VHH binders against c4kar8. Designs and how they scored, part 203

Target 1, 263 residues: c4kar8
Amino acid sequence: MAELSTPSPASPAPLDGGRGDELEKFTLRGARQILQLLQDLITHRGLITAHTGGGHSFMTAVLKVDEERGRVVLDPSPDPQANRRALAAPRLTCVTQLDGIRIQFPLVGLGEGQDKGRPALFAPLPAEMLRLQRREFYRLQVPLAHELSCLLKAEDLARKPVEVSARVIDIGAGGVAVVVPTGAAEFVIGGTLPACRLALPDGEPIELDLEVRNLNRQTQRNGTEQLRVGLRFAALPRAADTRIQRYIFKTERALNAKARGGL
Below, E stands for the ipSAE of ESMFold2; O stands for the ipSAE of OpenDDE; V2 stands for 0.75 times the mean of E and O plus 0.25 times the DockQ between their complexes.

## First folded at step 13 (VHH)

Design l22 (framework vhh_7n9e_1; at its last look DockQ between E and O 0.01; V2 from the best seeds 0.00; counts 0 for: pae E 10.5 > 2, placed apart)
Fold by OpenDDE, look of step 13:
Structure l22 (fold): chain B 263 residues (1-263), chain A 126 residues (1-126)
Amino acid sequence: as target 1 above (263 residues)
Amino acid sequence: DVQLVESGGGLVQAGGSLRLSCAASGFTFSSYAMYWGRQAPGKGREWVSGIDSSGGSTAYASSVKGRFTISRDNAKNTLYLQMNNLKPEDTALYYCARVEYYYYDSSGYETEFDYWGQGTQVTVSS
């Protein structure tokens, strides 16, 4: 009777910080974004692997975000030794997954106490959170010669409605990535932008709802900062989907033909 | 509803003793740290003593240290303050408070309270 050693789910190893430039694209630094992501973790009751160093880790969860105090509240380990290690660690590396997206964030300055009679670990809000989205869908890089634009209906910092014309940099069946000037609007991951307009070269703009899935600040070669916004199609009509797919297919074909020396 | 009801106050001569009680209801008493505070006439509120949920850790204001003893009976949902060697400066309204939140790290500690009783008057005569 061979004891099927159930492979212990290999706790995802913290991503080695060495691929610095590529990871920066997936790093959230905005306070609002961080708070939203932490709130999402709470809502989904996401289990977090907290790494204390030395190969030690424990399971935890975000219980609460205290915005007033600028703290995150974590579920302590049932193992007192793990908690001691966490408190003694100069840095806690938290790793989790939400909706198939790997999330990693550091916590520094852990403390302990109680919240409403429940033992808890406390830490200052993370200064950054890494969100690695696996591209589920192939995305076509939009050629510079074929400018696609998307009119975004968003809000500014004052929550006033603003319209932002954004350049589409990539497009797929599931959504678009756009670039906007920094400060043009306030975006929140998980937020919905209603009644946006995607302009394709083959006809009238497509009206659609967009969900913010990713935010990345990029510095251009000229030193100008731009915000890359990854947007998912929230409710795409079938006709619109067909148009998008057609565009992608045609464009890919054209690019491939050009690459083969055919133009 | 959370309720805290203090008792045991009264008039006592300097050097005398009193034992205050705080009856807690409406919550899991054994889960919460508790404090005694006091307010003297014309003065602000000051914390007197604290005890953790288990009763294993206690804290005292410097003014009462060595004279007052905080304790709790979790089975009875009751907080106690034994006050010995009372002084006229101990005259105050004494109240118990539930700790909603406490935190400590290498930099210090923070405590917040969400409920407190109406208090019991302690008067120490010279």
Scores: ipSAE 0.379, ipTM 0.718, lowest interface PAE 1.1, mean pLDDT 87
Fold by ESMFold2, look of step 13:
Structure l22 (fold): chain B 263 residues (1-263), chain A 126 residues (1-126)
Amino acid sequence: as target 1 above (263 residues)
Amino acid sequence: DVQLVESGGGLVQAGGSLRLSCAASGFTFSSYAMYWGRQAPGKGREWVSGIDSSGGSTAYASSVKGRFTISRDNAKNTLYLQMNNLKPEDTALYYCARVEYYYYDSSGYETEFDYWGQGTQVTVSS
C-alpha cells in the first residue's frame, strides 16, 4: 500500500560504492521476471535477511507469491519486537542468495495478517530486484564446523585498544561478516581496523586492514539477537586474495556435493 | 521522518579552517553511528570520517586524517566536522549520513547509506 505521494527528504544511495549504471545491468524490473525470481526463492527455501532500519534486521522467508493480489507473503519473526519494527519501517531491504547469486529487493507497505491460519506478513510485490551475478558479490555462508575467526583490533567505549575474536559467518572476495560479543568493542561505519588477522583452515592467519561497513543487531529465526559487523578488505595482497578465493571455491564445491550426493 | 541538515560550509582560503554541523531529527540520534561524506564535481562520493553512537570511537579517511576531527553532541542531536589546514582538494559538497541498508559494489562491501542530508558546499581557494 504505497500511498506516499512524496519520498522522504533523505533517501539511501551509495557513497563511494558502485555507480547506479553499474547496478542497472543486474536490476530486474519486469513483473514476470520478479515473480519468477520470488518463486525460485520459495522453491529453494531461501533464507532472507530483512533489514528494518535502526541497525536491526531479522531472518525471514518468502512463503508464497499472491499473483492475483500482487503481493508477497513473508514468514514473521517469533520475536514480536522484530515484527513491530518491520511493520513500523518505511521499507524493508531484503537480502538473500540463490545459487551463489546475491538477491536484494525492497518491500514497502508491509502489513500483518494470516495465511492458512498462521501469522504472516504481506507486502506488495517489489518494483525491482537486484540479481547480482558476479563473483565479487558472492558471499559464502561459512559452515560452523570450520570455526573461521577474525581477530579484530578495535577500541572499547573508553577508546582503549581491545582485541576481539569474532566468528566469521560469511566471506566473499571483498570482505567478511562477523558476529561479535555485545559490548566487546565500539565500531563505527567507515572506520578502519588495522592489522586484523583472518584465520583460514589451511595456513597462517592473514594480516589485513578491515573497514567497518555495517553494524546491525540481527534477530535470528529462533528470536535471539547477534551483533553482526560487515567488514571490507581495505587492501588485499594477491597471495591473500588467492587463499581466500581457494577457500571459497573448495568449500562451495564441498557443500554442493553434499547437497546433491548421498549421505 | 528522518531529517539531516548540514550547515557551516562556505568559501575559505587554503590553510584555513571550517566547522560543519549536521542537525538530526526524526530518530534517536544517540543510538546511531554517523559519518561525513563528500563529493567533488564529476567524481564519485568519498567517505570522509565516521563516529560511533557514543562519540568515543572515530575514524578518518587517509586523505583527511590529522586535519579533520569528527565529533557529536548527543544532547543537541548534532554531528560536527572540524576541518583544519584545508586544501583545494577538499573542495566538495559535504553531507552527513546514517546507514541501515545494504548495497554491494565490486569490492563486496555491504554498507549503504540509508539517510543523508542535502549537503553543504565547501570551496577552498588557493
Scores: ipSAE 0.005, ipTM 0.227, lowest interface PAE 10.5, mean pLDDT 78
ESMFold2 (binder alone), look of step 13: mean pLDDT 81; pTM 0.806

Design l23 (framework vhh_7n9e_1; at its last look DockQ between E and O 0.00; V2 from the best seeds 0.00; counts 0 for: pae E 22.0 > 2, placed apart)
Fold by ESMFold2, look of step 13:
Structure l23 (fold): chain B 263 residues (1-263), chain A 126 residues (1-126)
Amino acid sequence: as target 1 above (263 residues)
Amino acid sequence: DVQLVESGGGLVQAGGSLRLSCAASGFTFSDYAMYWGRQAPGKGREWVSGIDSSGGSTAYASSVKGRFTISRDNAKNTLYLQMNNLKPEDTALYYCARIEVYYYRPSGYTYEFDYWGQGTQVTVSS
């Protein structure tokens, strides 16, 4: 069980659709694109987790698309209580994967009926579908021996400039997570940190702009408090993106070789 | 009782150096991040430098970077601030502190700190 070398299991909970700008570039809104993606799910017999709210969900599948009526046809649950919750819910949030790509879409107006004499659930076609590439979910845990760091240009509590050398704990195609000492700087979710420097093991540091996406207090095993800062790459140049991807690929390969060969 | 005692301040000419110490007692020093702050007459408090519990990560205000160095000796329960190339604008009461309280919000992040030291005066003359 090597979490870094295998696909992550599908998340049981949907992504929060209320933060539209964060997910907008992965959202399909064209009718032709939506129909094609639903047809791909039918062809591949993809299982779907349909969330009804309150932590409840059931397994289903898209049986077909009824283009004449503009409806999607779903497999009902063998559990009658799950079907009742689905029919009572103001919306279903459907989550699935196709070839390692996460797919999520809402269904509203769910109804019960029959399809060719068999019980079925019906809903209008979704107005949008989220399609996330696997690359966006993968976060490499940075080996401590690499000592990756990011120099942050931030502000203290008095709004005075401060430079913080922060250790990078994970890295992915879209950003990094770093840890900083408690009180080293003030961070604002949604704030921009211009002209930061990401130090990779090979080559010169990468100058890039970062956006603060999340902040979490992290307690280490010895009780020491650190601040975990989630940072998104803003306006990442192609050359920088290539270097980051190469680092991830090389490190992933090296970690997999050690797991297999004992080196 | 938690106690922080600063020492090493004094009067020095511009361009000179001082080394401040903060002796800690009443708690497990090596478990805590520490920092130095200062307060000049008629001004608010400003954060000067911070260091994590192990000494592996440090940060500095831009006004002191390259001139000041924070360090710690966990075996001696002591925090240090080496101040070089001092300027008259560095004149202030310098204090060390341990505790910060953070408030996390969707759109912001704010912290409070508790002051434990009474401070040591640094005065830089021409």
Scores: ipSAE 0.000, ipTM 0.140, lowest interface PAE 22.0, mean pLDDT 76
Fold by OpenDDE, look of step 13:
Structure l23 (fold): chain B 263 residues (1-263), chain A 126 residues (1-126)
Amino acid sequence: as target 1 above (263 residues)
Amino acid sequence: DVQLVESGGGLVQAGGSLRLSCAASGFTFSDYAMYWGRQAPGKGREWVSGIDSSGGSTAYASSVKGRFTISRDNAKNTLYLQMNNLKPEDTALYYCARIEVYYYRPSGYTYEFDYWGQGTQVTVSS
């Protein structure tokens, strides 16, 4: 009986810089912010996947941040070959997660040595750090040609129950963003919308509870005002989660194929 | 408390030899790379020699290479500098230092020191 080696959870691949414009809003460039985030990684003993290129990576951690000298100290790999690759790489791409937030940052100018008698890797402080909330990272923009809708059970200004059909703008594992006409219903951040219905293309609508997390008024080009509502899935059944994940995966694959010139 | 105490200095004639010792205490001596430096009158501090924690790797300034030998006895918490064929230019206060940080980059080695002794005077007469 060949012990099926549980595939080592594929270290999340670095986000390719090609989505540069969209990621700028999530990129920290302030020295104080960078230092704080690195310190947070130390405090939480966050494990970091360091990518050296060529599909190679090793596990490390931030051991120390030296603000005065403008350097970061990393734990070296127990594999000497991994360390050699790291030192030879023009850039080390570090990827980690802290409190459900994906963090990615480059290190350039890596050196090997000792700190207080302990082997360590040294690098200048990163010039930038990408910080992406998990919910934002996995948000699929719903194509206009592939309309999703969500029936919201809300209250109007008079606290009377109303049903509002909302267009889904984006969807992720944790929730949806929808647009509704202004004045269609009253939404309160932190409020729960019970027994809503998310319509997916693959079958019957999913009944679920939604929590209001964000409200944003948007004026369209035509002058019409719309309300964008960010909604979190509350108490999502496992079967529903699976359907949502499947939809996201299928749609992403289709979009990527189209982008590559595929039909 | 970390302490480094140098000894073995003195007056010697050119071509003579001296052996310096540095007694270390207050830390795990065997974990740290150590360094000998010197300061001549009116000059800045100069790197002389370094040795890794195990004693397996040594380095020397070009001015002392082939004449000086750095060594250590980790069991005795002692660093040594054997100085042979001494020259008047070797006259200086010699001090030992603990290396806090060292690392190599393609641009070279960086060394940082956190503790050093009071030094021992070496005077080489012509």
Scores: ipSAE 0.313, ipTM 0.682, lowest interface PAE 1.2, mean pLDDT 87
ESMFold2 (binder alone), look of step 13: mean pLDDT 80; pTM 0.794

Design l24 (framework vhh_7n9e_1; at its last look DockQ between E and O 0.10; V2 from the best seeds 0.00; counts 0 for: pae E 5.3 > 2, placed apart)
Fold by OpenDDE, look of step 13:
Structure l24 (fold): chain B 263 residues (1-263), chain A 126 residues (1-126)
Amino acid sequence: as target 1 above (263 residues)
Amino acid sequence: DVQLVESGGGLVQAGGSLRLSCAASGFTFSDYAMSWGRQAPGKGREWVSGIDSSGGSTAYASSVKGRFTISRDNAKNTLYLQMNNLKPEDTALYYCARIEVTYYRPSGYEYEFDYWGQGTQVTVSS
């Protein structure tokens, strides 16, 4: 009876830096944010997979953050060889998950020692931390044929309330990206648009609050300027979330079927 | 609360000997490396000697090597410094310190301290 070695849950592979531009929006560089996130890892006793390169990794945890000295303390591996690899590596890639959010950060300048009489690894604070919400990774590009729209309740330059019908260009569990004519409304990053209406093909529009997360001016091929607005769902009812997820799933399935020559 | 209380200091003639004691309380003494430091008048704090948690490894500043001996009794929660062949330049306030962090570097050991005693005065007369 061959003991089916339960495949050890594949240590999440580090995200390849090749998608650099797309990941920038999820990268924390603020010292306070980094410290807070590291502290959260400590508080939640988050297990971290530390990648040393060459396909090698070990399990660790953040034990302490020293803001004054600008260092992080990690739990060493019980395997001395893993620790040697970690110390020899020019970069340690740490991967973990907190509350369903993938967190990845590099550590450089790793050293060994003792903290309060216990063996520990030491490194300078990371310069950046990647925080990826699973929900944000799956953005469906909305087919032109589906014509999803979102009615935005915004303000114009004079701070007068305006309603702008925006085309949805992509949708995910966490939000939508829309395009609006330039000058149609003023958007402020971090601002909330209350009581907006997302129109899905399967029924009545969903009323929801949207938070402005990103603004990008785009010039179309025809020379027309459009504003791309990235919007987060600020308060999404559970029923609405289910509808959105269903739409995404259904649409993805249809697109995949078409790509396979089935439609 | 962590407490470190030094004793055994005093006035001694050059060439004499003293034994300092540091009584530790408020923590598991046997889990921590300990250190002696000193501060001479008008000078900064100087590291004198260190000992690991077990007492198996010791280190000394070059200025005291061969003259001073650090030891510990974990059962008594006490750190000791035997000082022999004392010199006027050894005159200082001697304090014990708990080592919080030890770094292993190719260049040597680096230590960080988290608690210090009040110190005991050692005066060596010429």
Scores: ipSAE 0.238, ipTM 0.629, lowest interface PAE 1.4, mean pLDDT 87
Fold by ESMFold2, look of step 13:
Structure l24 (fold): chain B 263 residues (1-263), chain A 126 residues (1-126)
Amino acid sequence: as target 1 above (263 residues)
Amino acid sequence: DVQLVESGGGLVQAGGSLRLSCAASGFTFSDYAMSWGRQAPGKGREWVSGIDSSGGSTAYASSVKGRFTISRDNAKNTLYLQMNNLKPEDTALYYCARIEVTYYRPSGYEYEFDYWGQGTQVTVSS
C-alpha cells in the first residue's frame, strides 16, 4: 500500500471579507462534527462551488464519505480542463450553503479514480470546516425559473460605457453574484458600478450602486465557462433593502415547502 | 470477489528473461489502472511499474527502467510484466495490484491500492 501524505491546511478564509480571528468561533475541527456536516451536505444534495485559485472554479457535490480510508468522494466536472485544474491545484476552497448557513472548507491533495464505475475525484477529509452562522453571510441561491437579472452599467477596455445584462445566481442582504459572458466588460475589484438595475419578479427594477468584490471564471455543471462577478451593495436605499429581503424570505419559504413535500 | 492471480515466476539465470501474468476477475478490468510491485526477502514492498486503464501511459521504477515492460490486454483481463536482463537484485515475490486512486504530484504519480494478488516468486541465480 502506497500511503498518501497530506499536510494539514491553514484555516480557510471566506470569500467574503470576514476576519480570521473572528472566524475561529465558527470553525469545526472535531472529526465527528466534520463527518456529520459532510453527511448533511450529501443528504441535502447541495451544490458546491470549488475554487482552484487563479480566478477559476467549478461546480461539484460530495457524493460520499469513505470513513475507513478517511476521504471524501466528489462529483467531477464534465469539463476535462476543470478537472485537470482541480487535480493540479494545491488546494480547493469549497463553498456552499446548508439550511441558510454558509459552509466553507478546504480540500487538499485531490486524486482521481472510479466510484461505482464512474469517474470521481477523491480527497482526504478536511481538517476543519467553517459553519458561518451569521445572517450577513447568507446567500439565497436564486431559482432559474425566476430569471433574475441585473443590468450592469460598466466600462469596456477603453473606458467607454457598456451595459451588460447579467443573470443573478445568488442574492443576500449585502449583495449579489452574477454571471456574464466572458469579455462583456472590464471589471476591477474595488470598482463601483453606479445606477445598475436589479430586476425582481414583481415590481419595477431596483436602481442601485454595486461594488465589485470578486471575479472568477466559473465552470458550470454542464461544462460551460462564464465569468462570475461578486457584487456588494454600495449604498442601498431602505426601500430597496426591504424588497430584496422580502424576495429572499418568500423564495426561501417556497423552496423549503417544496423540499418538505408541502406542494 | 475481486481476484488477482499472478503466474510466470520461477528460477532464471542472471541476464535471462521472464514474463509475468496477472489474471483479473470480479471487476471491470478496463476501468482500472494497474501496478506491479515486489518484495525481496526481509525487505518492504517496492513499487515496480504502473499502467493506466487504457494501456496508453506507463511508468517504471528507476531500478527497472529499460529492462522491464508493463502491458495489459483488456480483452483478456490480463496484466503483464516482461522482465529482461534479470539481475540477482530482482529476486523477489512479484505481485500485481489494482490502483484505486491516482494522485498527480510534481514529483510524479502517487497511488492508493485496494487489492493485491498473492504473488509469484522470481529467483535470479548468479
Scores: ipSAE 0.166, ipTM 0.618, lowest interface PAE 5.3, mean pLDDT 84
ESMFold2 (binder alone), look of step 13: mean pLDDT 82; pTM 0.812

Design l3 (framework vhh_7n9e_1; at its last look DockQ between E and O 0.01; V2 from the best seeds 0.00; counts 0 for: pae E 18.4 > 2, placed apart)
Fold by OpenDDE, look of step 13:
Structure l3 (fold): chain B 263 residues (1-263), chain A 126 residues (1-126)
Amino acid sequence: as target 1 above (263 residues)
Amino acid sequence: DVQLVESGGGLVQAGGSLRLSCAASGFTFSDYAMYWGRQAPGKGREWVSGIDSSGGSTAYASSVKGRFTISRDNAKNTLYLQMNNLKPEDTALYYCARIEVYYYDSSGYEYEFDYWGQGTQVTVSS
């Protein structure tokens, strides 16, 4: 009776350096973004798989974020050995899911102690968090010849209202991706931008609420840094949805015709 | 409500001894690390000694190390500070505090406190 060696769960492949460029698109590095995402994990009581290396992992959760001290508090394992491994590990790789999005982040410099009389693990805030958003909806890449813009109602660092005209780079039934100059506004993942205006070629701008779903800093070839903001339509009126769908369809058709050598 | 009440302070001659007590109430005393602090006239608050929830680990400021002993009786909800070989420089208001958060890593020990008592005056005469 050949003991079927249960395949050891493949250690998540180290983020191999070669897929680095694609992963950067999904990597959050902003302190505010990181804090917000960690807070979201707390709010949703998201279970985290913490990998300590060597094929070992344990379940944990973010219990608290201390912004002032720049630390995160984690629920320790009920297994003392797992905690020892975590503390001995040069890096803890945390993996979780929020709203169907895979989140991965490293923690380094783990310590142990108590928070309010309860045993806890402590770590400095992660320097980066990977958020892998699966595109739920097909998004049309907006042709450069079609200047779609979205007027974003956002806030600056001082929480003062600002309006930012953003170029739409892709559009789908569920939302848009826009690019804004770095520093033009502060965006928080999960935040709502109310009463924004999406300009389509076929008429008046559509007023809509947008939810920030993704943030990605991009360096252009010319060295200029831009912020790509993924936005979800929070409450899209039916009429607006129809217009957006029509635009997408029309544009896709035109692109396909062009690709086929059709003028 | 969390309460910490210090006692045992007084006037003592240099080289003398005192034992301070801190009676804790309003929380599960055995779950929390505790510490003693002091404040001398015209000076800021100074950490003196800390003890973990179990009493298994203790720490002392360099100025009191070897002279002071922190202990606790979790059954009595009481923190103690045995002070031996007291010096005039030990004159201060001594207070106990509950440690809300403590942790240690490769860089060392950190703590935060959320409650402290009113303190008990210790005066050491030369």
Scores: ipSAE 0.377, ipTM 0.701, lowest interface PAE 0.9, mean pLDDT 87
Fold by ESMFold2, look of step 13:
Structure l3 (fold): chain B 263 residues (1-263), chain A 126 residues (1-126)
Amino acid sequence: as target 1 above (263 residues)
Amino acid sequence: DVQLVESGGGLVQAGGSLRLSCAASGFTFSDYAMYWGRQAPGKGREWVSGIDSSGGSTAYASSVKGRFTISRDNAKNTLYLQMNNLKPEDTALYYCARIEVYYYDSSGYEYEFDYWGQGTQVTVSS
């Protein structure tokens, strides 16, 4: 239910590129990824702020996921009024954080009941979860074991077509950085490389048009010289964007789990 | 590292006043909207007041409107909450928070992204 007198916080100016369609690329819809995120929240005992509308919220936690019934089980508030507001709300907007990354998901159809003899709140699993980086241009450092590559369709110094298989060293929502041997091809800042192919670990390579944004000559640890090429995705289709975000999310989870287990 | 450190809490009699401060470091304070929240014993977090990055726009929960005043000093990287005519129901742990981005979905619902301080205790005796 909406309340006309509900307070609101002061609104900051939107960041460049902060629009509703921009938010879609941070939305996870895969059932497996959603279940894994919810399980991580359970494992880390993450506190969740559940917004009931009208400026009201309460703190909760995911107690478990009931995969058999397709439901999430939430800790009820000790305040009976908060529980009544939650049960009356058409939508519960859950906000939490995992390893510095904001997570949001809606729950609809909230009900009350018992779980192993203790009071609990229940809802169907969310169909989607938002995973937001505080900086919109987060760049994942690609683990060497993943051997991510990008096939570049470029030109040599004689302007003859050449294909270069380049190792991807970082990847983000807006592009990749790759390394190639010096002299492998001529790259021009602002130039476009049509029909390149980005190979992710699962699935078919993604065909992309790339724009050269920067060039830096680098010396590797073993003394070899390479060219670091910063590439922007040109007009990335939504399906390709979703696959890239899924790769980043899965890899971040794996790296974060290893870092915590290494403490 | 982003840090928000609240101070100025304490014990006060009903009808009294307190001024809370929130010292910010590790980020460009003047680029962010800020807000105060509170958590009473055994209750969930409650939104109290917000202020935009310049200090030009403010908002208040209905329970505190007319009694509390939010302000900021961007030169000192400090957020303030002046609390007047305090009531026992104002007893809570008060937190300042940074608002990074607001997002709206197709339903018009607002999403908040917060970073919270440790809090400062305010206790109002009857």
Scores: ipSAE 0.000, ipTM 0.102, lowest interface PAE 18.4, mean pLDDT 76
ESMFold2 (binder alone), look of step 13: mean pLDDT 80; pTM 0.790

